VHH binders against NADH dehydrogenase (ubiquinone) complex I, assembly factor 6 (Ndufaf6). Designs and how they scored, part 12

Target 1, 289 residues: NADH dehydrogenase (ubiquinone) complex I, assembly factor 6 (Ndufaf6), of Mus musculus (Mouse) (a2ail4)
Amino acid sequence: SVAAASGPGIPGSHLYCLELLRKRDYESYLCSLLFPAECQRSASALRAFNVELAQVKDSVSEKTIGLMRMQFWKKAVEDMYCDNPPHQPVAIELWKAVKKHNLTKRWLMRIIDEREKNLDDKAYRSMQELENYAENTQGSLLYLTLEVLGVKDLHADHAASHIGKAQGIVTCLRATPYHSSRRQVFLPMDVCVQHGVSQEDFLRRNQDKNVRDVVYDIASQAHLHLKHARSFHRSVPAEAFPAFLQTVSLEDYLKKIQRVDFDIFHPSLQQKNMLLPLSLYIQSWRKRY
Short names: E, the ipSAE of ESMFold2; O, the ipSAE of OpenDDE; V2, 0.75 times the mean of E and O plus 0.25 times the DockQ between their complexes.

## First folded at step 1 (VHH)

Design X17 (framework vhh_7xy4_2)
Fold by ESMFold2-Fast, scan of step 1:
Structure X17 (fold): chain B 289 residues (1-289), chain A 122 residues (1-122)
Amino acid sequence: as target 1 above (289 residues)
Amino acid sequence: QLQLVESGGGLVQPGGSLRLSCAASGFTFSSYYMAWVRQPHGKGLEYIATIDSSGGSTYYSDSVKGRFTISRDNAKNTLYLQMNSLKPEDTAMYYCARGFEYSDWTYYMDVKGQGTQVTVSS
């Protein structure tokens, strides 16, 4: 029997996941290294899976191909639960994590379904729509991360929901200069309308007060979610805290955008945090979020 | 910015030949394996052929083995499909694709072109 061409081989599947994170999600790479040693590989697999799905919209020529890639991942997840994963390095590593930690299939499917729904090239209609997207993607990812850590706790899930929403909102804000340069704007339309701001204002890189007010409202919503999650941190098991290390960069962005008076196009917002590894280590040591 | 543009389709009689071309732009063509897939009217996508980044390895579906030849010119960023001994059942929209390997990976294509119609009339 001779084999046809195969996808990325299973040898080096873990290294593939790590390289994907170093290149496409360096923050998640650093966070995974601060997990308990027995959880690091599974944490990396979850984040690599997220990268595979997140990049689909920007990497495909048409929605139909994006839908087919999402169908690949839906079938890959179904097949993983039958111990028959496809020969794709992220799928192989995710399958190992599923088996090791008995990961909930619903959360994996929810991420895929939400990404599939979001293949349309249009702005969020409302802050609620953005938060729902964040809950179903970032929130689901955090629930799975808690399962990797062995945490099954309602307070941890509640914190993860709020942190996921905050992260999704900040990701939308952080990506705005990039998308605007490609004539796309995904910021919530209801907030823009409330301040008399059009999509064109972001395409023109307008920094007038009403545009800054839109950014302020959106950033404030993220800040409120983070504060809410922190308000009951004493009720959250300490074992859950590695899942929330990304609150460090979340808080860093919120502080930076406040310092530039919510000018979303300010160059300082695009600068790398050179102290991020140290900040993550200190946060991990403090056992807080 | 990333795009694939197919050409060379048309109407041909059974037993005839056509050569399809795919012009790639917006990415480093020589670093990717490439594929041809087709979709008959009212049916799903069918894998036809795959070629590796160097052009040294090629793979074909059983329905086209011995009749079709996939090739590439990395200097011209162009993918080709030489189709010989065409049959009515070869009638389909033909697409050039990046990142597709075989039928199990039809859902794992990075980019697919606009297509070129091949019609083999009776």
Scores: ipSAE 0.000, ipTM 0.177, lowest interface PAE 13.3, mean pLDDT 83

Design X18 (framework vhh_7xy4_2)
Fold by ESMFold2-Fast, scan of step 1:
Structure X18 (fold): chain B 289 residues (1-289), chain A 123 residues (1-123)
Amino acid sequence: as target 1 above (289 residues)
Amino acid sequence: QLQLVESGGGLVQPGGSLRLSCAASGFTFSDHAMAWVRQPHGKGLEYIATISGSGESTYYSDSVKGRFTISRDNAKNTLYLQMNSLKPEDTAMYYCAKEPTYYGWDSEGFDIKGQGTQVTVSS
């Protein structure tokens, strides 16, 4: 059991955020360790906040509880801008980050609102809907991460928007085998219809060419966003690069899915990347994305 | 002190209707999401409906969607549940609940609830 704090501040709140990331978002845990020392705590707080919101979807069987949890986070954000954060470890760490870096409340609210809107977690009607979801969640998170790094730059924001969309698309692809095992398919319906593919094809783990073509189109869209973000990397200040460390894992997934001819159910796509810490360190050393 | 007082329960035949009310006091009602939760005799708690502080967003469990409507009157600090097309399986003690304050390590998804109001659906 964990004792509740009597005022703003909970002993061990930082460790709580790190443990949450280590268990539920290992990549973000590794990335946070490569940030400038003065930014690491705030970076982990932002990613822990994202995990708290994402895990609300695990309660899809209890949609009414999901709304209560989203309302808690909405009020928590409102209150922390009045220096009255709730006694919850992630909220306390997020509040400290907000004060330290003057984080933009609109971005935090955009993440909560988008997650609330999508509590039913139904399939996206189109690639546009998937990209909008990615922009409002992953994109907002990257804008906040740039603020933690002290970066105020239009090229950095433009890169973050494209990288956020690529991350959201790849997350949707990467999660498809997991969701299909639970009789859920979130891949864009317009792309599926264009290739004559039904949701049932994914539930049965169909490997036919038309299913691979759906995956190809979706993966290609993520690749184009990543390519676009990289096309102007010379105009992006180097101080922004820690925010984009996730492009390592993003590119790794896109290369792997291409090697298996866009078979989204291939076992190699679910294998742990044992070299990820080294790859992230090398990218951080070279200051690129 | 934070207080929630439920009312409006009773005995009703299948297909009938009831309207439950919850009078809230001791906190700023409009700032908090509210829920209706029920517990059949000898079974666990089931969240059936939730409403945002402003009243603009509502969510329902699949078992009551289309039959029940949650609403609130922030000027009167009152939460409502309109129950239509009642079924025997709706028989339970109904509770008004405020949003939980801590979702961390040992949170049960409940912050406070009132004493409840019994709804019995039988012929």
Scores: ipSAE 0.000, ipTM 0.260, lowest interface PAE 13.2, mean pLDDT 84

Design X19 (framework vhh_7xy4_2)
Fold by ESMFold2-Fast, scan of step 1:
Structure X19 (fold): chain B 289 residues (1-289), chain A 125 residues (1-125)
Amino acid sequence: as target 1 above (289 residues)
Amino acid sequence: QLQLVESGGGLVQPGGSLRLSCAASGFTFSSYAMAWVRQPHGKGLEYIATISDSGGSTYYSDSVKGRFTISRDNAKNTLYLQMNSLKPEDTAMYYCARTDYEPLYWGDEGYFDYKGQGTQVTVSS
């Protein structure tokens, strides 16, 4: 056989990350293509890492298997900061990103720890708990994405925090029909109690006004975070904007759920935006979020 | 209905050998990579070995390299683990596991979507 390349590496690890995103996070795949050329590979690695962790809860048959996969990623992160990554394509690409951009280990560990805590089939007790989950997962991911882009700015971090919370809330709403079909409800319990709604109402796919009011309150919180992030966009350096391209899909979902009067089970909410590639390109060209 | 049924566990003295088997049903066995994982009492799951769908590639954790051999018989839908030079620290419940994406595993530790009911291996005098 031919001489091996120096150091740990897997041929096609980058293509593996792109294929993973294309199949399981198509929006992130499209967004990654709009990053500066020198940042695309590292951005794809971060999003592929997020896919690996995000899918654990829904892809494994038991919590013990999920804990084992989280333990793999904790060890992988520890080892890559010692320049000894495991021979797994996403881990190899993440390791390269860590070295190239001096990524903050604490953010990577925060994502893993939060995903591990969320392996239990417990609903969020409150909107605050959901927002904390969103901050620790999506927020951390955006902070790392800003580091890939070379952005060190207070206003960019502030925008990332709000966008991360909006993304986490919308992801929770978007996933509700899927989870309810599997007898799970993760929507904040305090909001449900305020409207006299039980988790059972979502399991039965109830579309009554009180259920819609729960969805309205939760969606409104995501909208307020997005609005807040946009209120100071002129103070955010333009170099940060590629990190926030997913606000296009956030706004699309929030507009659609409003049009169906907050019926979370409406089929139109699961339909793909066929104009998404064009909308992302226009957003990128405008230098906005 | 997907099922993985392990057998062959038991009590063995240090330095002894055991051969575990896993009978698979309810899916196309030859299309999936398979793994063995173990869980010592009161501890988390530990990866042991993985084998590709064809049997052409095998991977082992450092704790068992040179002592354990993973193999499969696709005609019989059966996975095997030959365990030699057993040590007290090998005492655990052993599980047969299926991976839903073989390309996600690259030699160190496996990704699993299913595991069987397990078979207990106890290594003591």
Scores: ipSAE 0.000, ipTM 0.372, lowest interface PAE 12.7, mean pLDDT 85

Design X20 (framework vhh_7xy4_2; at its last look DockQ between E and O 0.05; V2 from the best seeds 0.00; counts 0 for: pae O 11.2 > 2, placed apart)
Fold by ESMFold2-Fast, scan of step 1:
Structure X20 (fold): chain B 289 residues (1-289), chain A 124 residues (1-124)
Amino acid sequence: as target 1 above (289 residues)
Amino acid sequence: QLQLVESGGGLVQPGGSLRLSCAASGFTFGDYAMAWVRQPHGKGLEYIATISYSGSSTYYSDSVKGRFTISRDNAKNTLYLQMNSLKPEDTAMYYCARDSYEYGTDLYEGFDYKGQGTQVTVSS
């Protein structure tokens, strides 16, 4: 609309978002190129916003600075719904996406609030807590992505919820070797207790059957979410499928961890998927998720 | 011989309850995630409930969440589905299924085994 095109802007804000994704979230960069042309810019803005929030914990030396950055983004979102975005390239591009697609403010706020709560350096108490984090972050991001695609469908939302939870669980698993090297373990405590496994077992890179069983149980939960999302794919409008391209990398990790019998420290899990662009293109061409 | 044998289906009034059982034999039951899937006459298979090999993780389709409960007894090699507040829409053939995602295999998608099924009919 003409009204949506009027307002503040920053030259090169779109290129800033693309460069941020290319550097910090290459998979999302590649996925955005497979969206309908009219949706690509808005999809990139949403993923750039996610990168900005995800980086806060790693880029600041003090929690107080992290809290200030989260407060900046809360105010930025409030202000952009008043048609007064801050002069920051990602905020400008997100504001344009909000105006173009009537994006739901609640989902953007939910992502910020959940990321702010997670600034505390604490392990998840349960699988439920990890899934709630995944739903509120990855799930909200997928709901917004469906809005960019013009999809308003209950089955698409249900698929997004399951895929978001699977992605959050896999992200937790994938990060475990990195976190353990820094004497941190974020894997759900209730699953560890169920198998008689302590955080020390992960810090020592224990490969015993009970440790593998913890990893299997967690990976199995992600696998079940992905299978459920796929079980009703025929009820999901095809227009929604670009939002779910990330299932390619999700499935790749789940297959790799299975092949090494759930040894989360196996060196093969650190290998880059050099065929990712081709795999994403093929997935898009096949019209599936 | 690998087998899954379902039982407990039948005719029930709307709002009623049924408990389905699945007796597993011929494999190490406690090493596999298990599922209940259903197929209404002339329609496709729907995942309705799944449970991890240890029983610590469960998932339910939105159509049955809050009404159905999946559980397992690894010592007895038995899978259960407690169905409460049944609706006409729950009428289907119910199958016990073994998930393909497990140790020592590359079988990722689908069910590598399912039973013969037990019919559930919800009618007044």
Scores: ipSAE 0.106, ipTM 0.539, lowest interface PAE 5.5, mean pLDDT 86
Fold by ESMFold2, look of step 2:
Structure X20 (fold): chain B 289 residues (1-289), chain A 124 residues (1-124)
Amino acid sequence: as target 1 above (289 residues)
Amino acid sequence: QLQLVESGGGLVQPGGSLRLSCAASGFTFGDYAMAWVRQPHGKGLEYIATISYSGSSTYYSDSVKGRFTISRDNAKNTLYLQMNSLKPEDTAMYYCARDSYEYGTDLYEGFDYKGQGTQVTVSS
């Protein structure tokens, strides 16, 4: 539960957001600590909002309940822009961020709409469908984060789009062992078909070369997006770089999965990166992402 | 042994078209993303286009977007660049490159440049 905190709004709403991140999205928690002090609270609110939406799919057994939770968030966003946020800790912090930075409503709604469309247990039909989902969720979240940082720059937006796509692909890969244990596979079906691989191959944890080739193809798309995003670093204002701290964890995962020859079930992929806090700290001092 | 052989360059008038080819050998071509990079005379390397290993995704620099098309034929181990609406600014040595699965500051730092290149000259 949440203890009372100093300041306006629900007591302890900021602490609620930080605790949510610490428990459910530790990488975002660490990244938020490295934002400029005046931006940290708003960045945490955006990340906590993402966690709230991400949890819906895994925490409800019935799609209609998931739809009702998404309808709550759609209304919450509408009401925030009328200065009438619901009494929910993440919604309150998000509303404060919206007011402080004049956040673009369209990006918030796009995240909710895309998550709503993705409530089923069905794999993406294609690599393009996965990338579109990633752009509309992770990309939109990064556009909002750039707004928190006060960055209005076309190259920063271009980098954010690529990083968002890379993040969405990596998230899909990282989650595959968990989903497979629950007899669910979300990896793009067109890539699987190209290699003669079925969903059952992942459910049985088949490690044949053609299965690893599916993982290779998907991981290499994320790899290419990350490389492309970094090609713009000289054109991107340094004020944007905190928004892109997540590239540290993206690179870490992509290197790890390459080291195990794209065996997505390899135990080493489940190991915590104990050096991540240090790597993020070092990255925050560099003039690159 | 990795080998990349670029061809199809030449002299063309502004507004014209050329199709570049890159013959690949010494590696499993279909397992790698491929790129085209160019170097104008006396200048540094400039990224122009990238294609995924299956050909399903392509990326273009802003300077060529809409005019150039990257493609590949994995059965023939060949990478292509269709260049339309050519401008004098497109004059350069063109190289194909294989993805190294490495990261760096610029896109081209993560690609292997092994070929001799093919010269494209756009002038009246």
Scores: ipSAE 0.039, ipTM 0.546, lowest interface PAE 6.5, mean pLDDT 87
Fold by OpenDDE, look of step 2:
Order: C-alpha cells, then sequence, then structure tokens
Structure X20 (fold): chain B 289 residues (1-289), chain A 124 residues (1-124)
C-alpha cells in the first residue's frame, strides 16, 4: 500500500478545477465525467490547466501581464517536478496527476510555450501554422490525457494528433465572432488570400460566397482530421476512447456550420447543444469516438 | 537546417540481413514520430514502419511484419531499421522520414521531411 504522500493539499482544489471547467469549458467538464473513476481527477486537472492558460490571452489588456502569467506557469511546472508546486488549486491538482501517472513534463511545457507565443494578436499565416498551434496545445493535452489513461500506443497517438488539430481548427472557427467583435481575425491568411477575402470582410460580418468558401475550406480541414482519427478506430485500444470523446462536440459544430451554409456568424452556432450530454454518453457506451 | 541522412544500404542475397541507420539533425529528434518508407523502381512510395517519439510503440506494414524491426536512439538522434529475411521484392530505395502529422497508414503520407535515401538491392 504505497501511502500516496498526501502533500498539504489545498482543501477543495479538485472542486475548484471542476467548477472552472463547468464554467469555462463545459464540454471538457462533461467528458471528464465519463472517464474511469481513478482518472477523472487527473483528467480534470489537465483540462483546468489548459483553461488557465487559455484565459491569459483574453483576460490581459497588456502583453506584459500575459507573459508574467505564462512565466508563473512555467515555473510552476518546473517546481511541480521537484515536488514543490505553488499554492494554487490547479497547480496542486496537476502536481498530483503528474505524480500519479508520471506525466511527461515536455508536453506541459510545450502547451505553455505555444500559448505564450500566441499572445501576439496576429493571424495565422497559414493553415499549417494553425495546425501546428493545435498540435502543440490540444495535441499535447491529448497525449497527456492518454498517459493518464495508461495508454501507450502509436495508433492512439496518431488519433490524438488528428483530433487535436481538429479541435484547434474548430476552436478557431467558434471564436471568430467573438474575435471579430474585438476587431481581431485569426483565421489562416493563406486560405483568405486564396479566395480574395480580407480580414475586413470578417470584421464586417460579410456573408458573401467567397467568405463562406473560406470557412468551408477551414471546416473541411477539421473534418478531414476527424476522418483520419476515426480511421484508426480498430487499432486504437478501447482504454483510449474517453480521451477522444470531444470528437462528438467537434462533429456537432461542423454539422451545424454546414447547415447554415458556412455562415460563421450565424447565431445558431453559439447556442448550446442541450443533447450533448446524452450524445457523449451514447458514444461512450458504444465505445466509439 | 533539418537533415536526415540514411546509411547501411547495399547488395544482399535473398535471406540475408541489413541494418539501416538514419542520422537526424536540425530539429529535436525525440519530439517526433519517425518512419521508414521505401520506393521500388518505377513504383510509388510505400510505408513500411513507424515508431513513436519515445520508441515505446511501433507499427509495421503487413509486407514487412515479422521480418523488419524499427528502433531509435534519441540520445544519438538516430533511427534504425533491422531487416531480416530479405526478399527480392524488398529491393527499393529506403528513406527515413519525419512523421509530423502522424498519419501512420498506408493510405496517407503525413511526412514533412525525408532523407536522400539508401539503396537496398536483394539479388541472388
Amino acid sequence: as target 1 above (289 residues)
Amino acid sequence: QLQLVESGGGLVQPGGSLRLSCAASGFTFGDYAMAWVRQPHGKGLEYIATISYSGSSTYYSDSVKGRFTISRDNAKNTLYLQMNSLKPEDTAMYYCARDSYEYGTDLYEGFDYKGQGTQVTVSS
């Protein structure tokens, strides 16, 4: 009975993580509930960590403050692997997950580094750049999630990579109306240029065919990644499937955007899917992703 | 600059063995899945083996399964392919490739970089 040395835990740190997810990443919150019981806390900690990092870009008015927050997390991760995490609820829960599952430090650091670079309010230069961002953030997160699940499998890694990229692309599309309201556009510039679309077209919420074509191409790339991920289904261990439940949400969005003929500003795209919990449960039960 | 340099190819008799090496430079080798691919003369590129970034997981095409072994040494930035029980149909140019997209299937090439290749000829 290796007495898990309960380091001085912050009372309620786990609940803090769950509440954070419920408020800021409801999809991840729902998915976390479908993990094996022994993995739920660790999975939630990872996603909470991701939320904390993602919020930095939106919460800071000054880049310098954002950089300071990123430095905090870099140091936190370093200290965590020295068994000296900071007294922050998410950091403490993440530390516990790291110890329990021997999580790879490289993936945590990669997420921080990539998000730090992304603090610049610049559009992606290309689809490839967006995919790289997604790989280094969402992909890394999925690799860590697989480690929490005890999965070491090449096919699972491949599926995770594609799902991560799809997640990044869909996240970019979902956030486009929000960013446009702030006079920001992050969609891949190469795709925009290909269709003769400017950033201003998005800021004006133009619904012309060429704008819709841009959205179509980007969404199609996400769909392609999902297709590739699913092509590995027979070779992926069943133990990995909880990590990939987010595909349900991704597919839902892609179907929605298709229904509105790729009007990225359509109000229906911002509506919550009330059937999402049921869909996730069914997918979990079917052991599919 | 990113470089992949293959070595170890040559002429071998049927049933013989070869060990290919690939020296990687210009990137963090241990962060990437790696693959071996081959191209027979007049034919398309064929995926034959992949290995995860840590080396903990491997995948083989059916054509080489049981005969070939892919391995890596991250400390040496080197990828290996041990080829046993070689057949004439194994004759091809062999390439080391970085799998950035991790497609890992015979149907999709997800490589962003490959080396210059090393020729393997199996002939009696």
Scores: ipSAE 0.005, ipTM 0.306, lowest interface PAE 11.2, mean pLDDT 89
ESMFold2 (binder alone), look of step 2: mean pLDDT 85; pTM 0.864

Design X21 (framework vhh_7xy4_2)
Fold by ESMFold2-Fast, scan of step 1:
Structure X21 (fold): chain B 289 residues (1-289), chain A 121 residues (1-121)
Amino acid sequence: as target 1 above (289 residues)
Amino acid sequence: QLQLVESGGGLVQPGGSLRLSCAASGFTFSTYDMAWVRQPHGKGLEYIATISGSGGYTYYSDSVKGRFTISRDNAKNTLYLQMNSLKPEDTAMYYCVKDWEGYSTDYFDYKGQGTQVTVSS
């Protein structure tokens, strides 16, 4: 009972997860509100778990402490399946989701393992490496989200894989101005080499055609994944569509980067979409992705 | 200023026991979860045990479950680790850590000087 949920009106683990999402992943917060009522809490728990893992690098000064925190999450997940979660608000909410929906432990472990491998701030060597990272993190989250929605379907899993890869690629592009300001570049090295572009070009905020061509190739790969996921839309059960609400923001970014001729440093790309809640609501109502 | 001061380490024979203490100051001890972690020479940090702020919940790594007991005395602002049936592989520098929640940079970046535990014949 001490490890059990908090009651209403008292600061509790669910409210903790919602507040974490509002501060660190506002898009996922909005998306969770559009899930079926019986799935909203579990959906927010999954996204809060993702935020916890993503924040490990930012919340510690030493890689060794980051590795220790990943060891904590691995053990936390193992113990959730023995009905013994740690006294930590996100872990408690995730444990409840695991029990309610019989979530696959393998997907949770895959997210942790992939995040652990990427604690050392190294650039991706190739598009394949970026896509593998996206598949193991974003893809795993989407598979778990489908399980929360009660969806067991090959076409839904196939769509989730492509959407996860598109999301991971777009996230990498969105973060490039931020990382460049901190003298880091995570864009795939093989694409940069193909166009004669160095990491220094991004550190100096170079807008020359060859830099734009790198961005074009990477953005085009994300667009092809999204297009592929949509090509078999009719074969995907409608119950799966809440899992794919993130495609609204993904498509918005891809349209904006195209309009600025793939200038990744253009100020308009950092502008908040004030209509995002309305766009998500409309997509949810129309059951599209 | 936050301070955590570990003590109680030393040299023991395999099968022996030690009790580690951590004196906390500079924060409201009872409101934070506390943890013990260790670092064997030349290796990374390894999670050992966590205790909730109230002391009502505890959580252990598989390598120490059944042998170690974490406890706290909130009136004395002190965290404890009772270590029984010690093995050579328990040899490490032991640190206490504030706030095993992972939400603040202030909390997980701090570990004291630690206390050395050496288990050998």
Scores: ipSAE 0.000, ipTM 0.226, lowest interface PAE 15.2, mean pLDDT 83

